VHH binders against b5yem2. Designs and how they scored, part 20

Target 1, 146 residues: b5yem2
Amino acid sequence: MFVGEYYHSLDEKGRLIIPNDFRQLLGETFYLTRGFERCLNIYTITDWNNFSQIISSFSPTDNLMRKLCRFWFSGSIQVTTDKLGRILIPSFLIEYAELSKEVVIIGAGKHIEIWAKEKWEEFNKEENILENMNEINSKVAELWKK
Short names: E, the ipSAE of ESMFold2; O, the ipSAE of OpenDDE; V2, 0.75 times the mean of E and O plus 0.25 times the DockQ between their complexes.

## First folded at step 14 (VHH)

Design y5 (framework vhh_7pa5_2; at its last look DockQ between E and O 0.04; V2 from the best seeds 0.00; counts 0 for: pae E 13.9 > 2, placed apart)
Fold by OpenDDE, look of step 14:
Structure y5 (fold): chain B 146 residues (1-146), chain A 124 residues (1-124)
Amino acid sequence: as target 1 above (146 residues)
Amino acid sequence: QVQLVESGGGMVQPGGSLRLSCAASGFTFSDYWMSWVRRAPGKGPEWVSTISSSGDITYYADSVKGRFTISRDNAKNTLYLQMNSLKPEDTALYYCARDSYEYSGYDLDAFDIWGQGTQVTVSS
């Protein structure tokens, strides 16, 4: 599982260092995708394939699922770390997540998220989390009973 | 003794196609990531595409995605670039380059061997 919070900088060429702890779990090649929020996600090849199969299993007549398919696959690229542990983030993903020089890389369990620093700090305010805590606890309780 | 030689360039009309080849010699071709880079008149070098040593990983610049395809034949020590739906802005001298890094080909500073280039001109 991916855990922790790391502050790094995007360089002028759009390269970002992946934390060593994450690289050990990801391997040399993995997937970079649009997040469901205005962030980027990183998945192992295995997890990306598994999730992609789930998305692709929906009926092609479902308009919402077609939108999800387009969003997911068009926003996914396979990346590999260089000798320094950096990946190259393409412009369309930089623009999507509104990344600038300062970024935050977080572990989100089964995946990694890359955020613009200011967006992450705003998104991760305690007030925003606490507002949904009761609903979250209820969902967790339901899953635990299964 | 290490050498890259490009071929297949020429003049085509917009919407046309070309296939570039790069013959490698003097090193173990199958051990290296390879890239294509182009330079248009009056502009700096632009990375176009990269392919892993085995060919299982490919990368493309946004400007050529969906139109260009990079491939390789390690048995023939040859790198290829299939260019479809060519545009006037694709006009450039196209270079084959060897990547000195194992897992990155999009940094121009990582290329240690270059060919002499082959000219591609797209004009009506």
Scores: ipSAE 0.005, ipTM 0.244, lowest interface PAE 10.8, mean pLDDT 89
Fold by ESMFold2, look of step 14:
Structure y5 (fold): chain B 146 residues (1-146), chain A 124 residues (1-124)
Amino acid sequence: as target 1 above (146 residues)
Amino acid sequence: QVQLVESGGGMVQPGGSLRLSCAASGFTFSDYWMSWVRRAPGKGPEWVSTISSSGDITYYADSVKGRFTISRDNAKNTLYLQMNSLKPEDTALYYCARDSYEYSGYDLDAFDIWGQGTQVTVSS
């Protein structure tokens, strides 16, 4: 499981190092995708394939599911790290996530998220973490009793 | 004019310390990963250390791990190599190098700009 926050820089060429702790679980090749917030996601090949099978199983006549398919598949690329553990992020993904020089890489359980540092700070402030925790805690308590 | 200029080399006894500097000009230093590479007498070039553009991530060759520390000051456009517990085997011409987008990882072919080097000599 991917956990923690790591603060890194995107270089002029669009390269970003993936934290060593994450690379040990990812391997050298994995998927970089659009996140559902203004961030990027990283999935193992296995997890990306599993999610893709689920997304592809939705009815092709369902308008919302076609929009999800387009968003998911057109925004996904397979990337390989170089010998120093860096990936090249294409410009369309940099633009989507509005990445700048300062980047935060976080573990979100089964996937990794890449955020512009400024947006990560705003997301945490805007989402009002403490207010949400009461609702989340109630749901988690139900799940844990199973 | 893109250039890298190393300094801080010299003669030192085994167990001693030196701090190398590399002044960068003609490009946006803070956007590039930087490395130190050395060339010992009668040997080919050997990668020593690499630092990310922000300075948060560092890598070292096994031969220098624990003894050398790479750092950078992006406000001064300067790369550093602190060399402690120096050994005769560390005797070499030390170069700073800028990482090339075209080539892979830490391979020597990955570096597009090199300095002229600064000599480090460790002898009793």
Scores: ipSAE 0.000, ipTM 0.180, lowest interface PAE 13.9, mean pLDDT 83
ESMFold2 (binder alone), look of step 14: mean pLDDT 86; pTM 0.878

Design y6 (framework vhh_7uia_1; at its last look DockQ between E and O 0.65; V2 from the best seeds 0.00; counts 0 for: pae E 8.2 > 2)
Fold by ESMFold2, look of step 14:
Structure y6 (fold): chain B 146 residues (1-146), chain A 124 residues (1-124)
Amino acid sequence: as target 1 above (146 residues)
Amino acid sequence: QLQLVETGGGLVKPGGSLRLSCVVSGFTFSDYWMAWVRQAPGKELEWVSTISSSGDITYYEDSVKGRFTISTDNAKNTLYLQMSSLKPEDTAVYYCARESYEYSGYDWDAFDIWGQGTQVTVSS
């Protein structure tokens, strides 16, 4: 499981160091994808394959499912870290997540997320946390008792 | 002519300190990431430390973390490696190297310009 948050810089060549603790769990090769927020996600190869199988199982006659497939698969690339543990983030993913120099890399359980620092701070405003926690607590209570 | 010239090597007792310098000529130093790489006799190259072109970002191999400090002086076009708490295992030829601007490899080819190296020997 990926946990915690780490602060790093995106360099002028589009490279980002992946925290050593995360690299030890990922290995050298993994998937970099669009996130479902304005962020990027990192998955192990096995977890990317699992989620990709789920997405691919939806009916091709559903217009919304085709949009999801395009979003997911066209926005996924397999990356390999260099000897320093950096990955090159292509420009279309930098643009999607609106990345700037200051980046926050977080563990989100089975995947990693890469955020522009200012976007991460907006997402984590205290008022947003309280609103989200009320809904989440209700749903978690349902799941824990089922 | 592009050159990297290392100085500051020598013989040091275990626990001692040494400061390596790498004087750069022939290119704009602040446009490139720079690294220190070492090679013990008969061994493979080992990456030691890297500093970003701006100087804001530094990285260290685990075995030197907390003992070595990489830095730059843009006015002197000079890269430094301050080494402390030196161990016999640190004995090697130390090279400074410039990272290629269009880095695309996963091998030592990522470094397009190398110095000639300076010997560091840690011995009782």
Scores: ipSAE 0.026, ipTM 0.435, lowest interface PAE 6.8, mean pLDDT 85
Fold by OpenDDE, look of step 14:
Parts: structure tokens; C-alpha cells; sequence
Structure y6 (fold): chain B 146 residues (1-146), chain A 124 residues (1-124)
């Protein structure tokens, strides 16, 4: 599982250091995708494939799922770390997540998220989580019983 | 005409310090990212550190973080590597290299010009 919070900088060439702890779990090659929020996600090849199969299993007549498919697959790229542990983030993903120099890389369990620092700090406020706590607790309780 | 010349290598004891220099000629120093790469006997090349053209961004491999410092003097067209707390594992030929302007840096093709290297030996 990916855990923790790391503050790093996106350089002028669009490169970003992946934390060593994460690199050890990811391997040399993995997937970079759009997040469902205005962030980027990192998945192992295995997890990306598994999630992609789930998305692709929905009926092609489902308009919402077609949108999701387009969003997911068009926003996914394979990336490889260089010898220093950096990845190159393409411009369309930088723009999507509105990344600038200061970024935050977090572990979100089965995936990693890359946020613009200001967006992360706003998004991660306690109030944003607490307002949904009852719903979250209900979902957790259902899973816990299984 | 493009040339990188390393100096400053030598023999030091563990825990000692060295400062490597790389003098650049034939191009505008401040326009390029610069790097230090080392090769120990019988081992593969290792990317040690790199610095942005502006000098504002630096990267280090994990094994040298906190011990090595990369810097530049644009007025002197010189790249530096300050090494402290040296270990026997730091023994290698240290190369100065210019990062290609167009390459992302995933492999050794990231560098388009290399110096001749300078030997660093850490031994008791």
C-alpha cells in the first residue's frame, strides 16, 4: 500500500521525482493517469490493468460509462523513471491537474496521487472529509462486515 | 570544440572531503543542465547528481543525498561537486556530462557530451 505525503517540485522540463518508497513498490514502469479530482494518479501496471478491465466491462450503451472510458484511457500513459527516479509528465496532464512548481505526492492506498500544492491543501481540509463522514462510515461498515 | 574537463579527484580517507570541478568550453554553460556520473570498477554507470541551467533545481541519487552538493559558477563556466563524508563505496571515476537540451533523461542518451573523468579513491 502507498502511504505518506511528500512535497516536491516539478521542474521546467515537466519532470518529477517519485519518492523512493513508492518507486520500490511501483517498479521501473507504471501508469500515470488523470485522477477523478483535478489530480494525477499513479498505478502499478497490474492495478491499472485490473481497473481498466472493470471500466471496460460495462455496456457500451451506457452513456456515462462511455464517458468514463474515454476519460480514463485517453488520460493514461505509461511512464518510466529515469536513473534519478524522475518521471516526465506530459503537458496535457500538467494542465489537467494544474500543476506548477510545488506539488504534493500522496499515497492513497492502492494508488498514488499527484496534486498541485494549493489544491491539495484546500482539498485535504478536515471539513471536506467531515462533511461526508456519515456516508463514509456507512460504506466502511459495509465492507468491514465482509 | 565542445569540451568538459574534470579536475579535483584524488585519494582520501573515509570521512574525508573532495571538491570536483568541471570546466566547460564551446557552449553557453548557463543554457544547459549539467550532471555528474560515476563508474566504479566492475560496476555500471551511476547518475550521481544533476543541476538545472538556472541552478535552482538539483537532483541527487539516494546514496549521496546529504553528502554531495552540486553547484555552478556561470562566470567561470564551471560545474562543481562538493563531496563530504566520503565512503569507500564512493570510489569511482567521476564524469562531468552535459544533458541534451532535447532529451528527457531516461537513459544515458540524456547526455550528449562527456568529460574524460577524474579518479576518486576512498580508502583507509
Amino acid sequence: as target 1 above (146 residues)
Amino acid sequence: QLQLVETGGGLVKPGGSLRLSCVVSGFTFSDYWMAWVRQAPGKELEWVSTISSSGDITYYEDSVKGRFTISTDNAKNTLYLQMSSLKPEDTAVYYCARESYEYSGYDWDAFDIWGQGTQVTVSS
Scores: ipSAE 0.362, ipTM 0.716, lowest interface PAE 1.6, mean pLDDT 92
ESMFold2 (binder alone), look of step 14: mean pLDDT 82; pTM 0.828
ESMFold2, look of step 16: ipSAE 0.012; ipTM 0.389
ESMFold2 (binder alone), look of step 16: mean pLDDT 82; pTM 0.833
OpenDDE, look of step 16: ipSAE 0.321; ipTM 0.691

## First folded at step 16 (VHH; framework vhh_7uia_1)

Design z1 (at its last look DockQ between E and O 0.72; V2 from the best seeds 0.00; counts 0 for: pae E 5.7 > 2)
Fold by ESMFold2, look of step 16:
Structure z1 (fold): chain B 146 residues (1-146), chain A 124 residues (1-124)
Amino acid sequence: as target 1 above (146 residues)
Amino acid sequence: QLQLVETGGGLVKPGGSLRLSCVVSGFTFSSYWMAWVRQAPGKELEWVSDISSSGDITYYEDSVKGRFTISTDNAKNTLYLQMSSLKPEDTAVYYCARESYEYSGYDWDAFDIWGQGTQVTVSS
């Protein structure tokens, strides 16, 4: 499992170091994708393949599922770390996640997320956290009654 | 003429320190990243560290992190590598190199200008 948060800089060439603890679990090659928020996700090859299989099994006649397929597959790229443990993030993903010089890399269990620092700080404001936690607690309570 | 000249190598005991210098001529540190690369006897080249043209972003290979410090002095057009807590495994020829402006690879042709190298030997 990927855990914790790490602060790094995106350099002017679009390179970002991946924390050593994460590289130990990822290996040298993995997938970089659009996140469902304005962030990027990193998946192992195995997990990316698993999600891709699920997503590609949806009916082609369902408009919303076609949009999901386009979003997922056109926004995914396989990347390899360089000798110093950096990946090159293509410009379309930098633009999607609105990345600037200051980034935060977090573990989210089975995947990793890359956020612009300012967006991560907004997500973590007390008001947003408490509201999200109340919603999550309510959903968990509903599921446990079953 | 574009030139990189390394100095500061030598023999040092384990646990010791050295500072390598790389004097740059023929260009400025404008938009170029500069790097230190080493080659131990019988080994492949290994990136040690690089630094952005502004000096504000640095990267280190894991084996030297916390022991080596890369830096620049704009007034002297000089790149430095401060090496501390040296180990026998650090024995190598150390080169300074300029990263190509249009860098997109992860191989040694990423560097377009190389220095002559300076020998560092760490032994009892």
Scores: ipSAE 0.069, ipTM 0.502, lowest interface PAE 5.7, mean pLDDT 85
Fold by OpenDDE, look of step 16:
Structure z1 (fold): chain B 146 residues (1-146), chain A 124 residues (1-124)
Amino acid sequence: as target 1 above (146 residues)
Amino acid sequence: QLQLVETGGGLVKPGGSLRLSCVVSGFTFSSYWMAWVRQAPGKELEWVSDISSSGDITYYEDSVKGRFTISTDNAKNTLYLQMSSLKPEDTAVYYCARESYEYSGYDWDAFDIWGQGTQVTVSS
């Protein structure tokens, strides 16, 4: 599982260093995708494939799932770290996540997220989680009993 | 006409310090990212450090972080690598290299100009 929070910088060439702890789990090649929020996600090849299979399993007549399918696959690229552990983020993903120099890389369990610093700090306010805590606890309790 | 020339290598004891220099000629030094790459005998090339054209961004491999410092002097068209707390495993030929403007970043093709290298030996 990916855990932790790292403050890094996106350079002028669109390169971002991936934390060493994450690189050890990811390997040299993995997927970079649009997030469901205005962030980017990183998946192992295996997890990306698994999620992709789920998305692709929906009926082609489902309009919502077609949108999701387009969003997911058109926004996914395979990336490889260079010898210093950096990836090159294409401009369309930089623009999507509104990334600038200061970025935050977080572990979200089964995937990694890349956020613009200001967006992350706003999104990750404690009250944003606490307001949903009862619902979260209920869901967790249900899963724990299984 | 494009040329990189490394100097400053030598023999040093463990824990010692050494400063490498790379003099650039034939192109505008301040327009390019520059890097240091090393190769130990019988081992693969290793990317050590690079620095942005403006000098405000630097990268280091984990094994040299806190010990090595990359810097530039634009007025002298010179790239530097200040090495401290040297270890035997730092023994290698150290190369200065220019990063290509069209950066791929995945392999050694990222560099379009190389120096001849300078030998650094760390031994007791």
Scores: ipSAE 0.269, ipTM 0.650, lowest interface PAE 1.8, mean pLDDT 91
ESMFold2 (binder alone), look of step 16: mean pLDDT 82; pTM 0.830

Design z2 (at its last look DockQ between E and O 0.79; V2 from the best seeds 0.00; counts 0 for: pae E 7.0 > 2)
Fold by OpenDDE, look of step 16:
Structure z2 (fold): chain B 146 residues (1-146), chain A 124 residues (1-124)
Amino acid sequence: as target 1 above (146 residues)
Amino acid sequence: QLQLVETGGGLVKPGGSLRLSCVVSGFTFSDYWMAWVRQAPGKELEWVSTISSSGDITYYEDSVKGRFTISTDNAKNTLYLQMSSLKPEDTAVYYCARESPEYLGYDWDAFDIWGQGTQVTVSS
């Protein structure tokens, strides 16, 4: 599982270093995708494939699922870290997540997220979590009982 | 014409410090990302550290974080690597290298100019 929070810098070439702890789990090659929020996600090849299969399993007649399919696959690229552990983020993903120099890389369990610093700090406010805590606890409790 | 010349290597005891210098000639130093790469005998090249053109972005290999500091003096066209708390595993030839501004790849071809290297030996 990916855990933790790291503050890094996106350089002028669009390169971003991936934390070593994450790289050990990801390997040298993995997928970079649009997130469902205005962030980027990182998946292992295996997890990306698994999720992609789920998305692809929906009926092609479902308009919403077609949109999701386009969103997911058109926004996915395979990336490889350089010898220092950096990846090159393409412009369209940088623009999508509104990334600038300061970024936050977080572990979200089964995936990694890359956020613009200001956006992450706003999104990750305690009150934002607390307002959903009861619902979260209920869902967790249901799963725990199984 | 384009040249990188490393100096400052030597023999040092564990826990000691060294400062490597790389003097650049033939190009404008401040226009390029620079890096330190090392190679121990019988081992592969290892990317140690890199610094942006402006000097405001630095990267370090995990094994040297907190111990090594990369810096530049634009007025002297010199790249530095301050090494502290040196360990025997830091023993290697240390190379200064220029990152190609046009190359966005992930291999050693990212560096278009290399120095001759300077030997660093950490031993009791």
Scores: ipSAE 0.176, ipTM 0.598, lowest interface PAE 2.1, mean pLDDT 91
Fold by ESMFold2, look of step 16:
Structure z2 (fold): chain B 146 residues (1-146), chain A 124 residues (1-124)
Amino acid sequence: as target 1 above (146 residues)
Amino acid sequence: QLQLVETGGGLVKPGGSLRLSCVVSGFTFSDYWMAWVRQAPGKELEWVSTISSSGDITYYEDSVKGRFTISTDNAKNTLYLQMSSLKPEDTAVYYCARESPEYLGYDWDAFDIWGQGTQVTVSS
């Protein structure tokens, strides 16, 4: 499991170091994708393949499923770390996540997320955290009735 | 005409300190990322540390983090590696290298200019 948060800088070439703790679990090659929020996600090859098989099994006649397929597959790139442990983030993903120089890399269980620092700090404001936790508690209560 | 010249290597006892210098000529030093790379006897090249062109981003290999400090002096066109708490395992030839502005690959060709190297020996 990927855990914790790390503060790093995106360089002028669009390169970002991946924390050593994460690289030990990822290996040198993995997938960089659009996140479902305005962030980027990193998946192991195995997990990306598993999600991709599920997504590609959806009916091509379903308009929403075609939109999901386009979002997922066109927004995924296989990346390899350089000798320094950096990945090159292509410009279209930098633009999608609105990344600037200051970046936060977090563990989110089975995947990693890359956030612009400003967006991550907004997500983590105490009032937003409290509101999110109230919503989560409500959902947990519903699931426990099942 | 483009040159990187390392100096400051030598013999030092474990726990000691040493400062390597890399004097740059033939290009504007502050326009390029610079790195230190080392090679121990009989071993492959090992990246040690990198500094951004602006000097505000630094990377360190885990085994040297907290012991080595990369820095620059733009007025002297010089890259430094301050090494402290030296261990026998740090024994190597140390090279300075310039990152290529055009090459974005994952191999050692990412560095387009290399120095001749300076020997560092840590022995009691």
Scores: ipSAE 0.041, ipTM 0.507, lowest interface PAE 7.0, mean pLDDT 87
ESMFold2 (binder alone), look of step 16: mean pLDDT 83; pTM 0.844

Design z3 (at its last look DockQ between E and O 0.05; V2 from the best seeds 0.00; counts 0 for: pae E 14.2 > 2, unsure alone 63.5 < 65, placed apart)
Fold by ESMFold2, look of step 16:
Structure z3 (fold): chain B 146 residues (1-146), chain A 124 residues (1-124)
Amino acid sequence: as target 1 above (146 residues)
Amino acid sequence: QLQLVETGGGLVKPGGSLRLSCVVSGFTFSRYWMAWVRQAPGKELEWVSTISSSGDYTYYEDSVKGRFTISTDNAKNTLYLQMSSLKPEDTAVYYCAKESSEYSGYDWDAFDIWGQGTQVTVSS
């Protein structure tokens, strides 16, 4: 499982160091994708393949599922760390996640997320956290009744 | 207190072998990625090899693949570089380096602690 929170900088060429703890679990090659929030996600090759198979299994006649496929596959790229542990983030992904110099890299259990620091701080404002936790508590309570 | 000390360099003939050692003190060795970097006189630094903190993943610059092997012995707090089939082009000072805890956006900023270096000379 990926855990923790790391603060790093995106360099002038769009390179970002991947934290050592995460590289140990990822290996040297993995997938960089659009997140479902305005962030980027990192998956191991195995997990990306598994999730991709699920997304590909939906009916090709379903308009919403075609939109999901386009979003997922056109926004995914296989990346390899350089000798200094960095990846190059393509411009279209920097634009999607609105990345600036200051970046936060977090573990989100099965995947990693890369956020602009400003957006991560907004996501974590106390009032937003409490509202989110109310929704989460309600959902957890429903699941435990089963 | 925190130190990296390289040993094992020397003069060898082309085709020969050497094993470099980097003894680490002052920190928990097994928590960091480690690397070997070399510099020939008057040349820029050249990355040689990197090993993950677990030891399970190794990476090599193309010109040394198949000839050099990076490894660690965590009980002895030591990083190794086994060098074989040495060529005159391998002549350089070899440094070991520890992965940085902080990123500054420069190419060599991935490493914050460097050893003093050990000279390897490949010559007839």
Scores: ipSAE 0.000, ipTM 0.164, lowest interface PAE 14.2, mean pLDDT 82
Fold by OpenDDE, look of step 16:
Structure z3 (fold): chain B 146 residues (1-146), chain A 124 residues (1-124)
Amino acid sequence: as target 1 above (146 residues)
Amino acid sequence: QLQLVETGGGLVKPGGSLRLSCVVSGFTFSRYWMAWVRQAPGKELEWVSTISSSGDYTYYEDSVKGRFTISTDNAKNTLYLQMSSLKPEDTAVYYCAKESSEYSGYDWDAFDIWGQGTQVTVSS
C-alpha cells in the first residue's frame, strides 16, 4: 500500500521526482492518469489493468460509463522513471491537475495521487474529512463485519 | 567548439572531501541543464546529480544525497560538484555532461555533450 505525504517541485521541464518509497513498490514503469478530482493518479501496471478491465466491462449503451471510459483511457499514459527517479508529466495532465511548481504526492492506499499544493491543502482540511466521518465509519463498520 | 573540461579529481581517504569543476566552452552555460555522471571500473554509468539552468532545481541519486552538492557559477561558466564524506564506492571517473534540449529522460541520450572525465579515487 502507498502511504505518506511528500512535498516536491515540478521542474521547468515538467519532471517530478517520485518518492523512493513509492518507486520501490511501483517499479520503473507504471501508469499516470487523470484523477477523479483535479489531481493525477499513479497506478502499478497490474492495478491499472485491473481497473481498466472493470471500466471496460460496462455496457457501451451506458452514457455515463462511456464518459468514464473516455476520461480514463484518454487520460492515461505509461511512464518510466529516469535514472534519478523522475517522471515526465505531459502538458495536458499538468493542465488538468493545474500543477505548478509546488506539488504534493500522497499515498492513497492502492494508488498515488499528485496534487497542486494549494489544491491539496484545501482538499485535505481536517474539517472536510470530519464532516463525513459518521458516514465513513458506517461504511467501514459494514465492511469490517464481513 | 563545444567542450566540457573536468578538473579536481584525485586520491582521497574515506571521509574526505573533493570539489570537482567543469568548465564549459562553446555554448551559453546558463541556458542548459548540467549533470555529473560517474562510472566505476567494470560498472555501468551512474547519474550522480543534475542542476537546472537557473540553479533552482537540483537532483541527486540516493547514494550521494546529503554528501554531494551540485552548483554553478554562470560568470565562470563552471559547474561544480562538492563531494564530502567520500566512500570507497564513490571511486569512479566523473564526467560533466550537458543535458540535451530534446530530453527523453530515460537514457543516456539525455546528454549531448560530455567531458573527458576526471578520476576520483577513495582509498585508505
Scores: ipSAE 0.651, ipTM 0.837, lowest interface PAE 0.8, mean pLDDT 92
ESMFold2 (binder alone), look of step 16: mean pLDDT 79; pTM 0.810

Design z4 (at its last look DockQ between E and O 0.84; V2 from the best seeds 0.00; counts 0 for: pae E 7.5 > 2)
Fold by ESMFold2, look of step 16:
Structure z4 (fold): chain B 146 residues (1-146), chain A 124 residues (1-124)
Amino acid sequence: as target 1 above (146 residues)
Amino acid sequence: QLQLVETGGGLVKPGGSLRLSCVVSGFTFSDYWMAWVRQAPGKELEWVSTISSSGDITYYEDSVKGRFTISTDNAKNTLYLQMSSLKPEDTAVYYCARESYESYGYDWDAFDIWGQGTQVTVSS
């Protein structure tokens, strides 16, 4: 499982070092994708394949499913780390996540997320944390009933 | 005539310090990312540290982080590696290298100019 929070810089060529703790679990080649917030996600090849099969399993006549497929597949790229452990982030993904020089890389369990530092700080403002925890508590309570 | 010349290597006891220098000639130093790479006897090349062309981004291999500091002096066209708390595992030939503009670093051919190397030996 991917855990923790790492602060790094995006360089002028769009390269970002992946923390060694994460590389130990990822290997050299993995998927970089659009996140569902204004962030990027990193998946192992096997986990990306698993999510991709789930996303592809819905009816092709469903308009919402087609939108999800386009979002997911057109926003995914396989990347390989260089000898220094850096990946190249394509400009369309930099723009999507609104990445600037300061970047936060977090573990989110089965995947990794890459955030602009300012976006991560806004997401984690105390007010937002309380709202998120209330929603999470409601879902956890529902799951305990089942 | 492009050259990278390393100096400052030597024999040091565990826990000691050394400062490596890499004097650059034949190109504008501040236009390029620079790196220190080492090779222990019989082992593969190992990346040690990298500094951006502007000097404001630095990266370190995990085993040297907190002990080594990469820096530049643009007026002297010199790259430095300050090494402290040296361990026997740090014994290697240390090279400075220039990163190519054209490469995005998938292999060692991302570095288009290499120095001759300087020997660092950490032993009692």
Scores: ipSAE 0.013, ipTM 0.466, lowest interface PAE 7.5, mean pLDDT 86
Fold by OpenDDE, look of step 16:
Structure z4 (fold): chain B 146 residues (1-146), chain A 124 residues (1-124)
Amino acid sequence: as target 1 above (146 residues)
Amino acid sequence: QLQLVETGGGLVKPGGSLRLSCVVSGFTFSDYWMAWVRQAPGKELEWVSTISSSGDITYYEDSVKGRFTISTDNAKNTLYLQMSSLKPEDTAVYYCARESYESYGYDWDAFDIWGQGTQVTVSS
């Protein structure tokens, strides 16, 4: 699982270093995608494939799922780290996530998220979690198994 | 005509400090990302540190974080690596390297110019 929070900089060429702890789990090649929020996600090849299979399993007559399918696959690219551990983020993804120089990279369990610093700080306010805590706890309780 | 020349290497005891210099010639220093790479005998190349063209972005290998500092003096066309709290495992030939401006290489070919290297030996 990916855990932790890292502050880094996107350089003028669109390169971003991936934290070493994450690189050890990802390998050298993995997927970069649009997030469901205005962020970017990183998935292992395996997890990307698994999620992609789920998305592709929906009925082609489902308009919402067609939109999701387009969003997911058109916004996904395979990337490889250089010897310094950096990836090159294409401009359309930089624009989507509104990334500038200051970037936050977080572990979100099964995936990694890349946020513009200001967006992350707003999104990750404690109140945003606490206001949903009861609902979250209920969902967790439902899934909890011995 | 393009050249990187490292100096400052030597023998130092564990816990000691050393400052490496890399003098650049043949190109505009401030236009390029620069890096330090080291290689111990019988081991593979290891990235140590890199600095952006403007000097406002720096990265370090985990093993040297908090101990090494990369910096530049544009007026002198010189890259520096200040090393402190040196350990025996820091023993290596240290190379200055320029990152290619045109290429986004995924291997060591991302560096298009290398110095001859300077030997750093940390020993009791």
Scores: ipSAE 0.491, ipTM 0.778, lowest interface PAE 1.2, mean pLDDT 92
ESMFold2 (binder alone), look of step 16: mean pLDDT 82; pTM 0.834

